# Ledger of designs, part 7: VHH binders against Endoribonuclease YbeY (ybeY)

Target 1, 156 residues: Endoribonuclease YbeY (ybeY), of Chlorobium chlorochromatii (q3are0)
Amino acid sequence: MSLELCNSTRQAIPNKRLLQAIRMVVQGEGYEIATITGVYCGNRMSQRINRDYLNHDYPTDTITFCYSEGKAIEGEFYISLDVIRCNARHFNVTFEEELLRVTIHSALHLTGMNDYLPEERVAMQAKEDYYLQLLKTQKSISPQKSTDNAIFSCNS

## First folded at step 1 (VHH)

Design q17 (framework vhh_6qgx_2)
Fold by ESMFold2-Fast, scan of step 1:
Structure q17 (fold): chain B 156 residues (1-156), chain A 128 residues (1-128)
Amino acid sequence: as target 1 above (156 residues)
Amino acid sequence: QVQLVESGGGLVQAGGSLRLSCAASGFTFSSYAMAWFRRAPGKEREFVAAITWSGGKTFYTDSVKGRFTISRDHAKNTVSLQMNSLRPEDTAVYYCATDSRYFTGEYVYPSGSTYDYWGQGTRVTVSA
């Protein structure tokens, strides 16, 4: 069992809350974590991955790769912190809330949930809302030291 | 020209073992992730296993985890798939694949749609 997050930026992220969200989604959907790596990156890395893998040439909020077929998930995801910040401003929500939503969205993709069709998109959004609300209901036990700025390197 | 050539396929009884090999040429092998995919008759191509460019991380589909082992030999430009405890459901044509894109660190490429170089395949038949 391995769940690790890499931050390729110097921007602080709520690591413990993100780990909690991922575990909550995976377990809530009836799956287990074999190996999940989440990479939090800047626009340029996200744009490069999108261009190389999905034939896009614009920043995206997340790109998710699932390597497993069964109950124990092996996979990774990439989230652009700059896109998250832009989206948070646009939707008038906090950076942390938008980051949690997109992390939950990525974890749902790892469980095999898609959002290609309109009805799939509605189902995905409902699950995002459900896990966000569940996460808010549970009191965080993380230290309130977001400024300790422990940089997690993807090259470690 | 990038070339991937698979070998080692054949007929084997359930519970047996086979070792597949893929010889790579025409590119800097040590800089690229390598993967094995398979396609059973009448089915879609599915991911089996992958190994990062350095060999530091490996990934497996659940149905083969603990039974198959992927490895690479940079000196010989080969990637291998050791298949143990074979089951009739493992019957398929096995393909070696690589992605020409390079990432920093230990990253493996996800789905068959992202791989841009493929071998011709080697057939594995597991009899009940």
Scores: ipSAE 0.000, ipTM 0.117, lowest interface PAE 14.1, mean pLDDT 76

Design q18 (framework vhh_6qgx_2)
Fold by ESMFold2-Fast, scan of step 1:
Structure q18 (fold): chain B 156 residues (1-156), chain A 126 residues (1-126)
Amino acid sequence: as target 1 above (156 residues)
Amino acid sequence: QVQLVESGGGLVQAGGSLRLSCAASGHTFSSYAMAWFRRAPGKEREFVAAISYSGGRTFYTDSVKGRFTISRDHAKNTVSLQMNSLRPEDTAVYYCAAELGTYWSPYKYESAFDYWGQGTRVTVSA
């Protein structure tokens, strides 16, 4: 019923593509949206969450909270844009592709998919590839134009 | 690392009210996703209520919706559970919880005892 994305950074993100990705995953997995909030943030916020929840002080790419059990999803996720940029460089993919992959990953978590065990990680990666490929074949949605061309450290 | 300490439990008659409080200590953090769970004698742990990390959003199990209210005080780093119209079936030990990991769910949590408080007992007389 309600899907909201927030960007607490100056980095432009492809809002409509991200919304499309989330809806595609939720519907494709047989769920519906009750209330989902996605927050795209900088390393400082991500590092605070990691410190408080994971007992470490380095940033991660995403943290997901699911508050529902049934088919109507209530939840939220947090994605670090600086970590996405670092990972995109490391994996030799575009910022947008890595951002979409991690957004899909977070949406899959909201459907109850875990990646704790090796077989769960393989299954989740397959689903990420599947939905990312579907999005790539969709008619183009105009992205926000970004003026942020600087190289940023994952720890900045 | 976060330490959680509950307070406010006690004995109350059916129809009465209690306010539980959970104080978090450790790192100063203005926004947590935190939850209350309960365990009645001889029963499994049950989710009661949660308040979101993004702030402003609250979640309740159906049996307490409309009777219980979860809230937080960011300045004091506390989460409270206001329990109204209490029923004998609300008798339980109530736990404040904050979970580890990059995926958090009160319905899929397998290990619930790290980052839990000691619990506070609520007894509702008939």
Scores: ipSAE 0.028, ipTM 0.421, lowest interface PAE 5.3, mean pLDDT 76

Design r01 (framework vhh_brivekimig_d4)
Fold by ESMFold2-Fast, scan of step 1:
Structure r01 (fold): chain B 156 residues (1-156), chain A 125 residues (1-125)
Amino acid sequence: as target 1 above (156 residues)
Amino acid sequence: EVQLVESGGGVVQPGGSLRLSCAASGFTFSSYAMSWVRQAPGKGPEWVSSISGSGGSTLYADSVKGRFTISRDNSKNTLYLQMNSLRPEDTALYYCAKDRGYSYGYKTLYYFDYSSQGTLVTVSS
């Protein structure tokens, strides 16, 4: 079992809060972590997929790959910090709030939630709001166990 | 039923090349993005490369960019991965995968239906 985060940028991210968010979502949805890798990067991957696949002229904030079919999650996600910063400005929220929301969204995808249909998008938005609120109401910081090598640099 | 059959793996020396193939059936191949995913011994799965249904867009993991080329032939329902300048760290079981979904706006989801078979690539001298 592993949960690992990788930051290939020079932008600081709240690693303990991100780990807390991922564990909270996975546990809250009734799943277990087998292997989850989250990569926080610059705007490296998404714009061509958006233009060809979604008909957008802007980059994707997250790309999530789910490999598992059962309750033990195997998967990875990529989040563009440049896009998170743009989103935060656009939605008039803090960088950290937008980052947590997109991380929660990626974790929800890993539990099998889709957002292809309108009703699925409404359900996912409600879950994002729910977990974001739970993070705000926590009495203390995340468990912050350092024994799992959760944060490390990427070799790009 | 979705069927994906990988082939083309083998043992090669560092710096060598291999071309992997994936024969797909049971779905409208040209309507779905396809990907290559690998799993090295003792590690979790790692996404390698993706190609859109039309072939008009390709993406690569940083670890393989400039060395690997993904392509497809929709008339033959076949996905390819050309692997050049192979390194010992490329040693893994390689799976082709069918994209399961997408989202609107800034968010993109790929759930993969991939074969349990895979094709083994070993890079050693």
Scores: ipSAE 0.011, ipTM 0.241, lowest interface PAE 8.9, mean pLDDT 77

Design r02 (framework vhh_brivekimig_d4)
Fold by ESMFold2-Fast, scan of step 1:
Structure r02 (fold): chain B 156 residues (1-156), chain A 125 residues (1-125)
Amino acid sequence: as target 1 above (156 residues)
Amino acid sequence: EVQLVESGGGVVQPGGSLRLSCAASGFTFSSYWMSWVRQAPGKGPEWVSSISGSGGSTLYADSVKGRFTISRDNSKNTLYLQMNSLRPEDTALYYCARGGYSSTWYKKPYYFDYSSQGTLVTVSS
């Protein structure tokens, strides 16, 4: 029903591409979107969420909250663009590639996939690689033009 | 310069206990998740445990749950791993690493960012 992205930073992000990535993952894993909100933020917001909800003070690349139990996903995720930029430099990849990978990772988390254990991380990485490659080969496909999708600023 | 210095390893019999320490310097220790990673002879690295910056959240590999306890003292910039009921399978070099909750850890299975020389734990009779 609803897929919304919020950018609380001054950094430009490829909104249509990110929406396409989320839809591909959700559909590819056999789920549907009830309500998904993706928030792209800075390290301060990520640290605050970790402190308030997970009892820790560390900025992470992503934090996900899934509120649904079935195939219709209700949830949200938070991605720190500062961490994405740092990671992209460290792994010698583009900012856009790292951003897409972490967005795919967040969507996979919303489908119930975890990465706490080494074997779970290997499985998650394989799925990330799969959807990144699929996204690359489908670059010419226009994102859904539904009014169910929204892009807005979340600055407070 | 980021430095991590592990200590506390040794030789112990099955069922014994050891406490590992990691002295950290060169960064704001309390702001980072910290992890223990081990590497057994002839094997790849295996994540063992992680602890949040505040110490409020901990994660454990299934192989060590109920036997190992991770903790930290932010006033001393020190990370600990209390290892109880040790088994021969726990024999490995143990490394202290900066990070742990990050989903990007899996991208560095061959690479120990900010880890030191490690401390050897041998469990045998």
Scores: ipSAE 0.006, ipTM 0.157, lowest interface PAE 10.3, mean pLDDT 76

Design r03 (framework vhh_brivekimig_d4)
Fold by ESMFold2-Fast, scan of step 1:
Structure r03 (fold): chain B 156 residues (1-156), chain A 124 residues (1-124)
Amino acid sequence: as target 1 above (156 residues)
Amino acid sequence: EVQLVESGGGVVQPGGSLRLSCAASGFTFSRYAMSWVRQAPGKGPEWVSSISYSGGSTLYADSVKGRFTISRDNSKNTLYLQMNSLRPEDTALYYCAKDLRIAVSGTYKYFDYSSQGTLVTVSS
């Protein structure tokens, strides 16, 4: 069993809080962690992965790869901290809140949740809100839209 | 070596039907979800449909829901796409894809697919 985070950027991230979020989502959805690696990176690495695997030549907030079947998850995700910063500004939320939301979103994808359809997107956003609020049980902050549609680009 | 070979494309009139097949080899087909992806002229790849490893769950893009049916035969290592009520906008190269489960900002992409594809042309 392993759960590891890698930060290839100069930007500090709340490792303990992110690990807590991932464990909470995986456990809450009825799964177990076999091997999960979360990579926090810059736009250049995100663009490269998009180009190599998805034929996208622009940065995205997260790319998730799941290799497992059944209840024990094997997978990895990549989150662009530059896009997180941009999204936080756009949605008028803190960097940490947006980072936690996208990390929760990536973990939900690892459990097999998707958002191909409008109703699936609504269900996924509800789960994001649920786990984010659960992490903030001792603090009450009015939620603001943090992710809903395509990421607003602000690296121009 | 993972190999996916698509077939069954052709030219049909609007309202027509086609059945696409994908013969898979080089991996344990019955343990992977499979998808159909298409690329229309001048556009990027569009996910069309996915089916779970057992065939017990299916998903469809809004643009094809109610018209297309994905299925599989694990004993034959074959994936199918039954396409009914075809429209000119369904014209594309169709690819089958082994499920790598790549999710991008809320959109799953199945990119481990054959480079050849099978051409579907819907014209009057």
Scores: ipSAE 0.019, ipTM 0.389, lowest interface PAE 5.3, mean pLDDT 78

Design r04 (framework vhh_brivekimig_d4)
Fold by ESMFold2-Fast, scan of step 1:
Structure r04 (fold): chain B 156 residues (1-156), chain A 125 residues (1-125)
Amino acid sequence: as target 1 above (156 residues)
Amino acid sequence: EVQLVESGGGVVQPGGSLRLSCAASGFTFSSYGMSWVRQAPGKGPEWVSSISGSGRSTLYADSVKGRFTISRDNSKNTLYLQMNSLRPEDTALYYCARTPKYSGYEYVRGAFDISSQGTLVTVSS
């Protein structure tokens, strides 16, 4: 079993809370973790991955790859912290709430949940809301201070 | 500069074995999942097998489970497919591919998303 988070930016993230969210989603959906790697990155890396795999030349909030077919998940996801900050401001929520929502969204994708159709998007959002609420009702683990966060203008 | 070069194909009798290799260059091999895809004469492409970047997880099409083994050597940037108990229906051009997107399922479309020459496997009596 391996669950690992990588932060390639100087922005602080709540590692313990993110790990808790991923475990909660995978377990709640009836799966187990074989190997999951979550990469938290800036716009440059997110844009590069989106360009290389999806032929889109712009940054996106998350890209998810699932390699497993059965109940033991192997996969990885990439989340752009710069896009998360833009989204948080647009939706008038905290950075941490938006980050947790997108992390939960990525974990749901790893369980095989899609959001191509409007009906699938509604179902996905309902599960995001469910796990966010569940996470809020449990004892919170304070994130460790690592670096200062700089909030810049959002153009994307 | 991203290149995948397949080798190891040939002619073999039913029940025989072959090992295919794919030499990768131009990208960080260990950071990407890899797949084998085949195309039989007159048929569309069929996904065969996938392996994670770490090599810890593998997936197989039902038609090859128990007969084929996918593996990788990240120190050599090489992907392998060990093919045992070969059948006439395994006759195809075999391609290696970088796993391009979300795919925990049998995925045929998009498996040829990178340059690949293929290697011919013929199983004949």
Scores: ipSAE 0.005, ipTM 0.131, lowest interface PAE 10.5, mean pLDDT 75

Design r05 (framework vhh_brivekimig_d4)
Fold by ESMFold2-Fast, scan of step 1:
Structure r05 (fold): chain B 156 residues (1-156), chain A 124 residues (1-124)
Amino acid sequence: as target 1 above (156 residues)
Amino acid sequence: EVQLVESGGGVVQPGGSLRLSCAASGFTFSSYAMSWVRQAPGKGPEWVSSISSSGGYTLYADSVKGRFTISRDNSKNTLYLQMNSLRPEDTALYYCARERITMIKGSYKYMDVSSQGTLVTVSS
């Protein structure tokens, strides 16, 4: 099991928060991490990878490759921090929120989710919103509390 | 400045073994994926193997899979290539390389490749 992040840019990124997001998504979707490498890079590298491997000649926010077939994920993703900054400005959100959203999106792709069709995009966005909200609360689930018995701490 | 110094090459008979080493300096070795690339006489460069920054994940070219083992010691800033069951077609200059991005299977163009290399000759 290995989860590794690489930042090839001068832009600071919240490593611990990004690792938390990836683990939360993989676990939440019922998968395990065999080997995941996330690369945070500049626009030029993202565009080159897109061109060389996906036959696209334009920069994109993320590119993902999944090498596994079962529940233990082997794969990697590439995120362009330059595109993240542009997207954050366009959508009127913080750089960190957009970065977390795209990192969650990449992790969802590694679990086998696609976003080619309109209905798939809606489903993907709903999951992105779900995991972003969980990260804000720092809880994957909330224990139920009973108010019926004052003797106990009332935790699940 | 990135410095990569290979050693361990030599002349061996078919079926023999060699262990190559690459001493790295001038960068945080433990933060980069590393690769081995070779170039046979009169041919272009060929990617051989890659290893993640932690050493937890490895990739091999089909031509060497099952015969070569890539490894690293981050405490010594050293990359290794254990070569077993060597064949005449393994004859080449072997270079270590620092990946410019995480491991990229089959492509040397995203790598900072050493200028030195170490020669491996497999002949009787």
Scores: ipSAE 0.000, ipTM 0.130, lowest interface PAE 12.4, mean pLDDT 76

Design r06 (framework vhh_brivekimig_d4)
Fold by ESMFold2-Fast, scan of step 1:
Structure r06 (fold): chain B 156 residues (1-156), chain A 125 residues (1-125)
Amino acid sequence: as target 1 above (156 residues)
Amino acid sequence: EVQLVESGGGVVQPGGSLRLSCAASGFTFSDYYMSWVRQAPGKGPEWVSSISGSGGRTLYADSVKGRFTISRDNSKNTLYLQMNSLRPEDTALYYCAKDYRTYYYGSGKTYFDYSSQGTLVTVSS
């Protein structure tokens, strides 16, 4: 099992809360973590990934990739902190709340929830609200590995 | 573990019809877009058609629009492809594929989980 977060920006992120959010969603949806890498980046990296993999030429709040079969998740996600900050201002919420919501959204994608259709987006938002509230009421969701505190530097 | 088992391929004359089936297991079938992908001899994989988890949306490659119909039966965890007016250029191994959930836009082989076996469709005159 490996759960690692990478922050290539100068913006501080609440790594313990982000790890809790991911574990909470994966466990709550009945899955396990094989290998998940979350990358927190700026607009340039997000735009490049969109361009290279999705043929989009603009930054988005998140891009997620799931590689796994069955209940043990292998995957990665990319979140633009610049977009999160803009979204937080627009929706009149804190940076941390918006960041947690988008991280929860990415983890829900890794468990198999889609947002292709409007009804799927409504279902996704309801799950985001559920897990965000659950996270706010807990200091620890489950025992965490003593060796699993990885926020690491991204390569160039 | 995701398992997809294709069947229904065969040899047909141009203008003929075939119905392919895919039995899915190891995941909640109704939660995923499902696709058909084909690989013609000596060519790379080509996306053919997709259907939403509910069956409410279908998508087709331009080469098959009006000839092929994708459908699903969520009570049986089964995906179908009805192929009509078959042409020699439809000759390929056909694969059932689970779309990657985490992409809004599925595109190409690298974004699908699909069976290693496939079912062979040969259209020959």
Scores: ipSAE 0.000, ipTM 0.116, lowest interface PAE 10.9, mean pLDDT 77

Design r07 (framework vhh_brivekimig_d4)
Fold by ESMFold2-Fast, scan of step 1:
Structure r07 (fold): chain B 156 residues (1-156), chain A 124 residues (1-124)
Amino acid sequence: as target 1 above (156 residues)
Amino acid sequence: EVQLVESGGGVVQPGGSLRLSCAASGFTFSSYAMSWVRQAPGKGPEWVSSIYGSGGSTLYADSVKGRFTISRDNSKNTLYLQMNSLRPEDTALYYCATGRYTVTTRGYWYFDLSSQGTLVTVSS
């Protein structure tokens, strides 16, 4: 089991809450973590990944790649902190809430949920809301011991 | 390095048929849901149909149910759309798109329409 977060920016992120959110989603949806890497980056990195893999030429909030089939997830996601900051202001929510929502969204994609059909988008937003509320109600519970590493620099 | 190349469009009479193809490369095709999306002149993109990686589940827009059939051949990395009983309102550029990439912000739905598409014209 490996769950790692990488922050390529100078912005602080709540790594313990992000790890908790990912574990909560994966376990709640009936999956296991084989290897998940979450990368928190700026717009330039997000645009490069869009161009290299999706042939897009603009920043997006998240890009998710799932390499596994079945219950043990192997994958990675990339989240643009600059886009999260813009979205938080636009939707009048905190940076942390928007970051947690998009992290939950990315984890849901790793479980095989899609969101390019309107019906799928509604279902995914409902699950985002569910896990966000669950995180709020479970704030006082200490995280379970894990073999996962702490957040590290992407520029090693 | 995802590449999608649509083909099979053309000009047909109302009631005619066409079969569109999408040749995929640069990713593990069988692991991804695939969709057909169309865009008529002066209109936004309209989702048409989706098929999951295994081929076991298909979904259709109400406007095309019973007339269009989506299918895939994972051994050839190819997606198909069989279009029967074509109507003038089916006239559009048709695109294929992958289902496993999320390029969205909250409140927006996005399809990756970076390919050239294939033009379908149904004469009146």
Scores: ipSAE 0.014, ipTM 0.184, lowest interface PAE 7.9, mean pLDDT 77

Design r08 (framework vhh_brivekimig_d4)
Fold by ESMFold2-Fast, scan of step 1:
Structure r08 (fold): chain B 156 residues (1-156), chain A 123 residues (1-123)
Amino acid sequence: as target 1 above (156 residues)
Amino acid sequence: EVQLVESGGGVVQPGGSLRLSCAASGFTFSKYAMSWVRQAPGKGPEWVSSISGSGGSTLYADSVKGRFTISRDNSKNTLYLQMNSLRPEDTALYYCARSEWELRYKSPYFDYSSQGTLVTVSS
């Protein structure tokens, strides 16, 4: 069982809060973490994604892969910090709020939620809002520390 | 309305090549990134490769990088996977998958709602 974040960028991210958000979503939706890796990308990887999709008016915040079928989740997600920064400015929210929202969105995808239909997107947005609000009222369970979860470099 | 139909699987010897195809219908193919995902016997699904809607960007799993090439023909609504230097560990059911974007989130989620095509690499 592991939950690990990889940040290959020079941009600081709130590691403990992101880990808290992922655990909150997975457990709140009735799942368990077997192995989840979240990758926060910059430079080469995000530049490729942003160049192609933004130029075609279809930018990508995140790409999510779920490898499990049961209640113990095996999967990974990739979030472009450059796209998060762009989105935060566009939606007039803080970088941290947009980052948490997209991380929650990725975790919801790992639980099997989809967003193909307009009504599904509305439902997913409602859950994003719900978990963001929960994060405001909850804190890390003491004495959980970042050293309990590996944070390693990525070859971006 | 969305349909994905894979083909091109078969039995091949190690070092051989195969080309997989995925015929898409029921949506505007050029607006969606497409991916190949495989599932080996007794294993979970493994992402193999992705290509952007325009074909301008491609990504590969480390296990296939340099051996596989993903491509698409938007005029024919078809996704391809050229597989070279095949190894026994490439034996799997191969699925093509689409992703969808929202205006706000731009978050792709893969849906492989098809039966897949079987690739067997054996002596």
Scores: ipSAE 0.013, ipTM 0.176, lowest interface PAE 8.3, mean pLDDT 76

Design r09 (framework vhh_brivekimig_d4)
Fold by ESMFold2-Fast, scan of step 1:
Structure r09 (fold): chain B 156 residues (1-156), chain A 125 residues (1-125)
Amino acid sequence: as target 1 above (156 residues)
Amino acid sequence: EVQLVESGGGVVQPGGSLRLSCAASGFTFRSYAMSWVRQAPGKGPEWVSSISWSGGSTLYADSVKGRFTISRDNSKNTLYLQMNSLRPEDTALYYCAKGSPEYYKALREGAFDYSSQGTLVTVSS
């Protein structure tokens, strides 16, 4: 089992939350992670994704490749941070929220979901909304204070 | 178990066109990204193009961008490469492959699965 993220840009990304989102989607859809690599890119990938976005009947902000058959996923995805930033501004959401949505979208593609047809896009968006809300709910349950070691205190 | 059978190669003059086909069997074609890889005499393998499992996303090597078009027909388990404006440097054995190229070194291993004979493309005047 391997799940790795690569970010060669200077743009900071929330690695822990992205990993959590990918595990949540894969497990939620009834799959297991064999090997998944997520690649977060800058301008070179933006040019390719923008070409696809403009030339397709539907937009794409990610490219996914699945190598596995059955329940243990082997695959990779590529996300353009420039496209994420533009989408976040357009939809009036935070960069992190849009990044999580597109990462969830990529993970759903790895489980075999398509978004070529309008009906498929509606179904994909519903799953994106579901997992994004689930991720927010799980984050709210996490007790931040429990990460602190209560054995250490500052006495005056 | 995986079988990939390429066809469509031939001899063309510079500026000519060819369409390559790859018939896939032994795996669930619709579930995998597919690639075209070429090997010229005296050179190592060079990735040419990739297409996502759905056909919704495509990638091209800079050397072929704007001249080549990758496509697939999942109902026929067939991958295609339309090659236009061919150049002498496009001369190579062309292979189809299950999987995508290494894009960054973060991809731990290449995911190519091809053992076919390829199809020869010769561009000469």
Scores: ipSAE 0.005, ipTM 0.169, lowest interface PAE 10.9, mean pLDDT 74

Design r10 (framework vhh_brivekimig_d4)
Fold by ESMFold2-Fast, scan of step 1:
Structure r10 (fold): chain B 156 residues (1-156), chain A 125 residues (1-125)
Amino acid sequence: as target 1 above (156 residues)
Amino acid sequence: EVQLVESGGGVVQPGGSLRLSCAASGFTFSSYYMSWVRQAPGKGPEWVSSISGSGGSTLYADSVKGRFTISRDNSKNTLYLQMNSLRPEDTALYYCAKRTVYLEYGSPYGYFDYSSQGTLVTVSS
């Protein structure tokens, strides 16, 4: 049972909020965490993953790999902070809000939600909005248990 | 443990037809999008088609649209690909896949890190 975040950039990210968001989505969708690794990276890392796995030569905001077939999730995701910052400006939202939204989106993919079709994208966005609002509500409640920082540095 | 077993491949002449089948086990088949992915000799994998868990929604690559039909029978945990008007360019090893890689918003494409044995389709005169 591990949930770990890796930040390969010098940009600060709200680690506790991101961990909270991932746990909230996984639990809310009726799943459990076996092993989830979230990697927050720059455009170069995101572009390399796209090239190596998808044969595309452009940065993307997120790529999610789901390895599990049962209720206990095993997987990883990669989020480009540079793309998140660009998208936040474009959509006129804060960096943190866009980052949380894309992290929630990646976690929903780990639960098996698809966004191939327009109706699937609408359903996915509704879930993103739901968890983002729930996360804002949960922020007003102090955590019952203190946990050590589950974040580690990654030199890839 | 997820298992996917493809069948129905063979040798067919241009303009012919084949129906591929994929028997799935080890997961709740009706809850997942299923896809067909192919790999031609000497080339990388190409996504062909996807179908929603209920079968109500389908998506096709431009190269096969209007010629191929994806379908499923959830009571038998089986995925199908009906291939009509086959062309030499359709020659490939065809894989049944459960989506394991997700891309950015609106992308119709995904790669799969699970590889089954596949079924070979050869279109030759």
Scores: ipSAE 0.016, ipTM 0.297, lowest interface PAE 6.7, mean pLDDT 78

